# VH-VL binders against Interferon-induced protein 44 (IFI44), part 13

Target 1, 152 residues: Interferon-induced protein 44 (IFI44), of Homo sapiens (Human) (q8tcb0r1to152)
Amino acid sequence: MAVTTRLTWLHEKILQNHFGGKRLSLLYKGSVHGFRNGVLLDRCCNQGPTLTVIYSEDHIIGAYAEESYQEGKYASIILFALQDTKISEWKLGLCTPETLFCCDVTKYNSPTNFQIDGRNRKVIMDLKTMENLGLAQNCTISIQDYEVFRCE
Key: E = the ipSAE of ESMFold2; O = the ipSAE of OpenDDE; V2 = 0.75 times the mean of E and O plus 0.25 times the DockQ between their complexes.

## First folded at step 11 (VH-VL; framework fv_lumrotatug)

Design k2 (from j1 with light chain N32H; at its last look DockQ between E and O 0.70; V2 from the best seeds 0.00; counts 0 for: pae E 2.6 > 2)
Fold by OpenDDE, look of step 11:
Structure k2 (fold): chain C 152 residues (1-152), chain A 119 residues (1-119), chain B 107 residues (1-107)
Amino acid sequence: as target 1 above (152 residues)
Amino acid sequence: QVQLQESGPGLVKPSETLSLTCTVSGFSLSSYYIHWLRQPPGKGLEWIGIIYYTGSTDYNPSLKSRVTISKDTSKSQVSLKLSSVTAADTAVYYCARDRPGWPLYFDYWGQGTLVTVSS
Amino acid sequence: EIVMTQSPPTLSLSPGERVTLSCRASQSVDDHLVWYQQKPGQAPRLLISDASNRATSIPARFSGSGSGTDYTLTISSLQPEDFAVYYCQQYSDWPLTFGQGTKVEIK
């Protein structure tokens, strides 16, 4: 059985249009391939532009990279939150895949303002990032699933 | 103690290749990024490029066609080569350390070395 | 590339005065802004990262603020050792770019 995206047709269309009318090809799905960041990075690096979509109970958030993830290399990352039909963006700036998909906040002296912790099924972000993404400050982002797409 | 030191010829002729070496100590090139920057006399700073701990590189598009950065981790040395130099390439050249992580900044710098391009 | 513009080019002040340096980006850098200090004959020194995070060993009189395209470095009370050129730098996108610098000189 083929792995299918959790995205609805409408949400997929909104995301595609927002990020330049590109095609989304599913590369990785947490509920199928696991929630180990290392495995995710192994599968998703060098795959071209990448859209990561995180599903929480009431939120769809994620990260877009215009260039391929590569081990240890900085990539320009744009964060987004999709609420109903509205997308909010906040640029994370130059960030490595390892810092973005980080399960150990102590590994780096200064963690990014946005971390995808698949192992613990959490997204960690500071208040500023939450605000810029239009998320409530008391919002807890528990990862129900996440998907990574090739976006080109 | 973290240290970076640039070395190389202080004088280069036009059209030749500028070659510099950054020697580091107090840390491993397998754990940090090294950037090259330059500063023309009396002017501001320009970013040249980066070499990652993997050995991969990124360059400033304005210099990409002429720049090569490489490293020898065992010798704790990073190399900068800039080909086809002109007077516009006269500057103090710096190597600087960047730690993996976020945010990006240069926490340690070499003292810089002046390279003059003159016929 | 993102163009960083600092103002004023030169600032002549006396010790003890409050200093306000401006850095403007051609597009929003979303707090991805770093400040450096450079004294004559020396390499730049890190002052502030992430727009407002003071680096280790940097005196409390230095502070960074701002958002979007506009950022400020403030020295609450200028000390003799603070006379130098100050640079802002963005890391929002490649290539990394610097402002042209503001020289803080003694009046």
Scores: ipSAE 0.877, ipTM 0.942, lowest interface PAE 0.5, mean pLDDT 95
Fold by ESMFold2, look of step 11:
Structure k2 (fold): chain C 152 residues (1-152), chain A 119 residues (1-119), chain B 107 residues (1-107)
Amino acid sequence: as target 1 above (152 residues)
Amino acid sequence: QVQLQESGPGLVKPSETLSLTCTVSGFSLSSYYIHWLRQPPGKGLEWIGIIYYTGSTDYNPSLKSRVTISKDTSKSQVSLKLSSVTAADTAVYYCARDRPGWPLYFDYWGQGTLVTVSS
Amino acid sequence: EIVMTQSPPTLSLSPGERVTLSCRASQSVDDHLVWYQQKPGQAPRLLISDASNRATSIPARFSGSGSGTDYTLTISSLQPEDFAVYYCQQYSDWPLTFGQGTKVEIK
């Protein structure tokens, strides 16, 4: 049975245009493959550039990685928020996938201004990141679903 | 407590390979990443590269063809090799500690070791 | 690669004066900027991370500010131990790059 994205055509077009016009191919969907960052990384490592899309209430937020995710290796991460048709971005900069997705927070024990907690279905970010993404003053955002796309 | 110390030859002949060792104490190489940097006399700092806990590396593109970083976790050592050196490689070489994740900065540095490339 | 340009190259001042050092990036680094202090014969010392966060044990007279491409390090009242070279570094993307430094000298 085919896995269908929650991303609308309009939002897909906006994200494609913003991140280089690449085709989006679905690699992972939390509601199908399980809300576990380990499963996400198993499916999404070594896939070239990827786009992580998080669906929460009135928000679509996420992260773009130009380099392939690889175990423990820094990748350049650009965060985004999409509200209606407006996209805002904020560079997280060089970050490891384990820190971004919290696969083993105790092993790396590194604070970040943006965390995707698949197990607890929350996104945690600091005030500066929320402001730069144009989001309200909430420090956590619930994950209704999240998806990762290969960008080809 | 936390310490990093560079060691190696102070003088290297042109065309040879520069080999340095960073010995660390007070922390585990399985939990922190080590970078190599250098500073030519009277100049600014240049990032050389990083070694990850998996043994993977990333290098400055300007040096990638000549540089190898490796580690021996059991000896708490990280090695730098730079091949085919010229006078332009004369610098103080540093190893520095990076707490993986974000933000990326160097919280502890070695004292540095001067390497002179001269005939 | 992101080029970091610091100004002025040298600044001659007396203790007690206020110091403002500039760091400009060739493209936006979105606050992913670090400041280091380096004294003669020593390794660099972390001062400020993430553009404005003072590192452990760094005196309050040091502060960082700025955004986008333009960042500053301020020393509110220069102390004798603050005469050194100051470097900025970006971590927005590989390779990590540093400014060429600003030397703060005693007048």
Scores: ipSAE 0.456, ipTM 0.804, lowest interface PAE 2.6, mean pLDDT 87
ESMFold2 (binder alone), look of step 11: mean pLDDT 91; pTM 0.929

Design k3 (from j1 with light chain N32Q; at its last look DockQ between E and O 0.68; V2 from the best seeds 0.00; counts 0 for: pae E 2.2 > 2)
Fold by OpenDDE, look of step 11:
Structure k3 (fold): chain C 152 residues (1-152), chain A 119 residues (1-119), chain B 107 residues (1-107)
Amino acid sequence: as target 1 above (152 residues)
Amino acid sequence: QVQLQESGPGLVKPSETLSLTCTVSGFSLSSYYIHWLRQPPGKGLEWIGIIYYTGSTDYNPSLKSRVTISKDTSKSQVSLKLSSVTAADTAVYYCARDRPGWPLYFDYWGQGTLVTVSS
Amino acid sequence: EIVMTQSPPTLSLSPGERVTLSCRASQSVDDQLVWYQQKPGQAPRLLISDASNRATSIPARFSGSGSGTDYTLTISSLQPEDFAVYYCQQYSDWPLTFGQGTKVEIK
């Protein structure tokens, strides 16, 4: 059986339109391939522009990279939050895939303002990032699933 | 003690290739990024490019066609080559260390080396 | 590229005075802003990262603030050793870009 996205048709359409009318091709799904960041990076690096979609109970958030993830290389990252039919975005800036998909905040000298921790099934972000994405300050982002798409 | 030191010819003729070496100590090139920057006399700073611990590089688009950055981790050396130089390339050239993580900044710099392109 | 503009170009002050340096970006850099100090004949020295985080060993008199496109470096009480050129730098996007610098000189 083919792996299918959790995205609804409407959500997919909204995301596609927001990021330049590009086509989304599913590369990775946590509930199928696991929630190990290393495995995710191995599969998703060098795949072109990438859209990561994180599913929480009441939230869809994620990250867009216009360029391929490459080991150790800075990529310009745009964060987004999809609430109903409205998308909010916030530019995270230059971030390596390893720091973005980080399960150990002590591994690096300082964490980014946004971290996808698949191992612990949580997204870590500071208050400013939450605010910029239109998320409540008391919002807890527990990862139910995440998907990575090629966005071309 | 972390140290970076630029070395190379201080004088380059127009149309020739500027070649510099950054020798580092106190840390490994396999764990840090190295940037090249330059500063024309009496002017501000310009970013040239970066070499990642993987050996991959990114360059300033304004110089990309003329710049090559490489490294020898075993020798703790990073190289900069700038081809087809003109008087506009006269500057003090710096190598600087960039630590992995967030945010991005240059925590250690070489003392810089002046390269003059003769007219 | 993101253009960084610093003002004023030169600031003549006496020791003990409060210093306020401005850095403006052509587009929002979202606090991805660094300040450096450079003295004659020396390489730049890191002062502030992430717009407001003072680097190790940097005196408390140095502080950074701002958001969006506008940022400020403040020296609460100018010391003799603080006379130098100060640069802001963004790392929001490639290529990394610097302001043209503000020279703080003795009056």
Scores: ipSAE 0.702, ipTM 0.905, lowest interface PAE 0.7, mean pLDDT 94
Fold by ESMFold2, look of step 11:
Structure k3 (fold): chain C 152 residues (1-152), chain A 119 residues (1-119), chain B 107 residues (1-107)
Amino acid sequence: as target 1 above (152 residues)
Amino acid sequence: QVQLQESGPGLVKPSETLSLTCTVSGFSLSSYYIHWLRQPPGKGLEWIGIIYYTGSTDYNPSLKSRVTISKDTSKSQVSLKLSSVTAADTAVYYCARDRPGWPLYFDYWGQGTLVTVSS
Amino acid sequence: EIVMTQSPPTLSLSPGERVTLSCRASQSVDDQLVWYQQKPGQAPRLLISDASNRATSIPARFSGSGSGTDYTLTISSLQPEDFAVYYCQQYSDWPLTFGQGTKVEIK
């Protein structure tokens, strides 16, 4: 049996159109492969551009990486929130996978605008980023599931 | 105390290779990223490239075919080589430190070294 | 490549005056913008990151604002030590790019 994405066909099409019309191929799903960023990075590094989709109660949010995730290497990151059929985005800019995913927080300075903590199943986001993505202030963002797609 | 110091010849002949060394102290090259930048006299800054703590690099596409950045972590040194230089490569060259992750800016810079390309 | 355009190229002002420097990006950089100060013979000095966050030890007279493609550095009351060249830099995409600078000089 194949691993099935939580994306609906409509949401998948909206995301494809927004991020350049590329085919989305599932690389990782937290509920199947485990909610650990190490497993995510092992499966998702060196895959070219990727789309990370995070499912949290009434939110679909995520990150598009323009370059391959690679150990310690900057990639251009665009954050998004998908509400019904509307996409909001906020460019995080150049960020390393270790900073984006809380893998080695002791190696780096203070937390960034946006981090995906698979171990604790939560998204860490400052107020500025939350507002620019059109998210409600003070919302708690827990990860019900998250998926990463190769974009080809 | 964090310090970066550029060194190398101040005069380079056209078509030859410019070679500079950045010596760092007060931090480890295994934990921080080093960039090279340059500033032609009286003009703005141009980013040349980065070397990551892993030894991987990214370069400005405008210079990529001519540039090599490397490091020796045990000597606390980062090297810049720029081949086939012309007068357009005359500039003050800087190395600068980038703390890993986000946001990306340069918190410490070397003093800069002027390299003149002239016959 | 994101082109950063600063204006004006030069300002001649007296101490105590307010200074406003403009930085425009060829595409949105979503606050991924840094301001530096550079004095003759010296390396650049970090002033402001994330468009508006003053670096440690930078006086409150320096402030940054703007959004999208248009950003501003303001010096509310120009001091003698503030005569320098000011550069903006974006970090939203490779390659990192800088504006050509605004020279703030004494009248």
Scores: ipSAE 0.536, ipTM 0.839, lowest interface PAE 2.2, mean pLDDT 88
ESMFold2 (binder alone), look of step 11: mean pLDDT 91; pTM 0.924

Design k4 (from j1 with light chain D93N; at its last look DockQ between E and O 0.80; V2 from the best seeds 0.80)
Fold by OpenDDE, look of step 11:
Structure k4 (fold): chain C 152 residues (1-152), chain A 119 residues (1-119), chain B 107 residues (1-107)
Amino acid sequence: as target 1 above (152 residues)
Amino acid sequence: QVQLQESGPGLVKPSETLSLTCTVSGFSLSSYYIHWLRQPPGKGLEWIGIIYYTGSTDYNPSLKSRVTISKDTSKSQVSLKLSSVTAADTAVYYCARDRPGWPLYFDYWGQGTLVTVSS
Amino acid sequence: EIVMTQSPPTLSLSPGERVTLSCRASQSVDDNLVWYQQKPGQAPRLLISDASNRATSIPARFSGSGSGTDYTLTISSLQPEDFAVYYCQQYSNWPLTFGQGTKVEIK
């Protein structure tokens, strides 16, 4: 049985159009492959540009990488939030995949403004990032599932 | 104490290769990134490139064809090579430390070394 | 590349005055901005990261603000040791780029 995306047709089209009309190919799905960040990175590195989509109860958020994730290397990351048909984006800037997909906030001396913690099934972000993405300040982002797509 | 120090010839002839070494102490090259930057006399700063703790590199596209950055972790040394130099490459060259993660900034710098390309 | 433009090129001031330095990016860098201070004959020194986060050991008189393409470094009360050139730098995307600098000199 083929692994299918949780994205609706409409949401997929919105995301594709927003990120340059590129094709999305599903690489990873948490509910199928697990929520260990290390496993995700092992599978998703060196796959070209990637779109990570995180599904919460009331939110679709994620991160777009303009180039392939590579171990220890900076990638230009754009964060997004999809609410209904509207997309908001915020540049995280140059960030390593290990920092973006971090399950230990103490591992680095300075945490990012946005962290995907699959192990604990949560997204951590500061108030500034939440505001810029159009999210409520008291919003808790619990990860129900996440998917990583090749975006080419 | 974290320290970086650039060393190499202060004078290079046109068309030759500029070679510099950054010697670090107080930290390991296996845990940090090193950047090379330069500053022409009386002018601003230009980013040359980065070497990651993995040994991978990224370069400024404006210099990519002429630049090579490498390192010897056991010796705590990072090397910069810039080929086919011209007078435009005259500058103070800096190596700087970058902590892996986010945000990206240079927390420690070498004192810089002036390299003059003679005409 | 993202072009960073600083203004003014030179600022002549007296100690105790408020200093406002501007940095503009050719496109939005979304707070991925760093400020450095450089004194003659020295390497740059980190002042501010993430547009407004003051680095360790940097005096409180230094502050960073801004959004999108426009950012500001402020010195609330200029001290004698603050006369220097100040650079902004973006890390939104490769290659890293700097402004041309603003020289703060004594009037």
Scores: ipSAE 0.911, ipTM 0.954, lowest interface PAE 0.5, mean pLDDT 95
Fold by ESMFold2, look of step 11:
Structure k4 (fold): chain C 152 residues (1-152), chain A 119 residues (1-119), chain B 107 residues (1-107)
Amino acid sequence: as target 1 above (152 residues)
Amino acid sequence: QVQLQESGPGLVKPSETLSLTCTVSGFSLSSYYIHWLRQPPGKGLEWIGIIYYTGSTDYNPSLKSRVTISKDTSKSQVSLKLSSVTAADTAVYYCARDRPGWPLYFDYWGQGTLVTVSS
Amino acid sequence: EIVMTQSPPTLSLSPGERVTLSCRASQSVDDNLVWYQQKPGQAPRLLISDASNRATSIPARFSGSGSGTDYTLTISSLQPEDFAVYYCQQYSNWPLTFGQGTKVEIK
């Protein structure tokens, strides 16, 4: 019926204020629409800027795309981590959606520094990215759920 | 061997359209992105734009109103058109190859072609 | 637009000297930085990507370092073939932007 976000009001406000005060409209939720990156991209392409929010244990991580996701097209990606009320960011830079939502560097020419694998419910992240986001040393983070919001 | 080669007129009159072709070999335009860049004599590089394998483009906002990049994959060619040129458009023009994904850098460049805009 | 500023504009040096070139971004680029070398009459050549990753066939005397807004290209012992103009480029955001270059010339 109605799909509701897992974000608390406080966390939603922090993210909204950090990324330009834009309204967040839910486009996709993994636990509702299925943990598959293909389904995510079908719902989230051509939507303008978007915020991907990944829920893991006691913290939130994700990615802000400044331009629409579109097949094969670069978008400027800002990674973030929200721990309690503190937000950290690290620019992944210009990246295609196929490389961001992929688990195999050799197959898709994807960066190993940050990948979202919906099928296996994992985020793969290298040491440099972990450190710059202020996270504990771990190359893999579980996805309990993930959501994508349109930002406007 | 991967190669890119720019070609086109070396002299263009003000207000006319600059038209260049990048001919590629050793790789497929269906698998790689091509960018256009330029370098005024004795100065630094300026990014003009990109054409994706889907045919979509992105352009430098400073040039967007005057620039069109297109491709013909079957002929292994990418074209640049820059309208309403002035002396400020005098530069060496390069096409450069980008392997899609991350990180974004230019691994192969054409030799460059000088275009002079003068009356 | 992210403005890339290189310094110094020109260096006059002898072979064997250590060279340090600076590149500063108007906002953080978080290692989304590339270095190119350009010799007279030639197209640019890729040296370093992701701030510190040498491209294939690039000699170990070239190294990149830095973070945030401030990046450095170092040539540990300048060779005769290293006299060229060096450019930095960011790929954090559109449009792609380059520094104005640092010319390394023979003294």
Scores: ipSAE 0.689, ipTM 0.883, lowest interface PAE 1.4, mean pLDDT 89
ESMFold2 (binder alone), look of step 11: mean pLDDT 91; pTM 0.927

Design k5 (from j1 with heavy chain I34W; at its last look DockQ between E and O 0.72; V2 from the best seeds 0.75)
Fold by ESMFold2, look of step 11:
Structure k5 (fold): chain C 152 residues (1-152), chain A 119 residues (1-119), chain B 107 residues (1-107)
Amino acid sequence: as target 1 above (152 residues)
Amino acid sequence: QVQLQESGPGLVKPSETLSLTCTVSGFSLSSYYWHWLRQPPGKGLEWIGIIYYTGSTDYNPSLKSRVTISKDTSKSQVSLKLSSVTAADTAVYYCARDRPGWPLYFDYWGQGTLVTVSS
Amino acid sequence: EIVMTQSPPTLSLSPGERVTLSCRASQSVDDNLVWYQQKPGQAPRLLISDASNRATSIPARFSGSGSGTDYTLTISSLQPEDFAVYYCQQYSDWPLTFGQGTKVEIK
């Protein structure tokens, strides 16, 4: 069955113009396929560039991967926050999908950190990342839903 | 602790294949990602490529058509082959260790081995 | 690819002086930046990761700063053992790239 995105047409256009300039094709939705990073990666690996969009009560945030996700392999990651119609971004840099989509809450000894915990439905990020994305401080953000799109 | 040792011929003729081996001791080869880099005498560093624990690789696009990185876990060795060499490939070659994850940096380097391309 | 440009090419300074080394990226690297020290005949040594995070056992006189495209390595009081070439490296995107180095010479 066809799965519909939570992303509004306006937000889709804004993200497409900023990152893709092309079509966004839905690959994964947490509320449909399960809030499990393993399921997300099974559906989203080897798909070329992808956009992960995370819906929280007060925020739309996410990550753009410039290369295909592959097990254990680095991809260049750009984080973003969309507030109303304004985009802020912060380059996480070369990161493996296992680090980005962590199953357990762990910290690296680093000021810049961003982790998506599907099982516990949380996003964890450090103060520097939060500030550069224009987000309010308090360390964790709840995931109401998250979706991944192929950027064609 | 961790020790990295590059080895191979110091002199290679133009058009031939440069072959180097990095022998790793102190830790498991499979627990880390391994890179090759090079530094022409008196010049800066150039990244050649990475090999992942899966055997997958990523290469610098400038060298991709001529480069093969491989590993032999039973011998704790990572190997570099660079085909069709010219004088521009004369450099000190390094292997380096990368802790999987983030951030990406090299915490251990081999001593380096000079390879001269000359007829 | 992201081009890293270091300046100046060479500094000749006395022990005790402050050293400031510049690294500029051709596009923003958002703190995905590493500093290395390389002494003659040796492999590079990790100094700073993530633009400002000093590596274990690195003396406090070394510090990293900057943002976006512009980054700085500072040695607050130059010691005789700090004679070396210093390189910056980015890990924002493939391929990994290095600056051409700044040579710090002690008079």
Scores: ipSAE 0.601, ipTM 0.853, lowest interface PAE 1.9, mean pLDDT 87
Fold by OpenDDE, look of step 11:
Structure k5 (fold): chain C 152 residues (1-152), chain A 119 residues (1-119), chain B 107 residues (1-107)
Amino acid sequence: as target 1 above (152 residues)
Amino acid sequence: QVQLQESGPGLVKPSETLSLTCTVSGFSLSSYYWHWLRQPPGKGLEWIGIIYYTGSTDYNPSLKSRVTISKDTSKSQVSLKLSSVTAADTAVYYCARDRPGWPLYFDYWGQGTLVTVSS
Amino acid sequence: EIVMTQSPPTLSLSPGERVTLSCRASQSVDDNLVWYQQKPGQAPRLLISDASNRATSIPARFSGSGSGTDYTLTISSLQPEDFAVYYCQQYSDWPLTFGQGTKVEIK
């Protein structure tokens, strides 16, 4: 059985249009492939531009990297939140995929403003990041599922 | 105690290759990212490039064709090579440490070494 | 590349005065902004990261603020040891770029 995206047609079109009209190819789906960040990185590194879409009960958020994820290398990351038909952006800046997909908050001396923790099924954001993304909730968002797309 | 020390020839002739070494002490070279930067006399700072713990590099596009950064973990040294130098390459050259993670900043710097390009 | 522009180029002040330094980016860097201090004959020293996060051991009189394209470094009360050149740097995208610096000199 083919793995299909959770994205609706409309949401997919909105995301594609927002990020330059690129095509989305599903690389990874948490509910199918698991929620281990290491496995995600193994599958998604060196796959070209990447769009990570995180599904919460009331939110679609994620991260876009125009450059291919590579082990230990900085990539310019843009965070987004899709609410209905409106997208908000916030630049995380140069960040390694290991930092972005981190399940251990103690791994780095300084906490990131945005952390995707697949193991614990949560996204951790500081209040500033949440505000900039137009999110008015707790600093922790539960992950129902996440998907990683190649964007080309 | 973290220490970075740049070393190399202070004078280089035009068209030759500038070669510098940054000796790192007080911590493991492989645990951090290392950058080269430069500052012409009386001017601002310019980022040259980075070497990751994997050995991969990224360079400033303005210098990419002429720059090579490498490292020798056994010697705890990071190296910079800049080919085809001109007077415009006269500057104080710095190596700097970048911590793994986010955000990106330079928390430790060498004292810098002046390299003058002159005939 | 993202161009960083600092103003003013030079600021002549007396000890005890409030200092306000401006840094403007050619495009939004969304708080991916660092401030450094550089004294004559020395390497730059980290002051502020993430636009407003003061580095370890940096005096409380230093503070960073701003958003989008416009950022400010403030020294609440200028001390004799604060006379230096200050640089802003963005890490929103490659290549890393710096402002041209603002020199804070004694009046």
Scores: ipSAE 0.907, ipTM 0.952, lowest interface PAE 0.5, mean pLDDT 94
ESMFold2 (binder alone), look of step 11: mean pLDDT 90; pTM 0.918

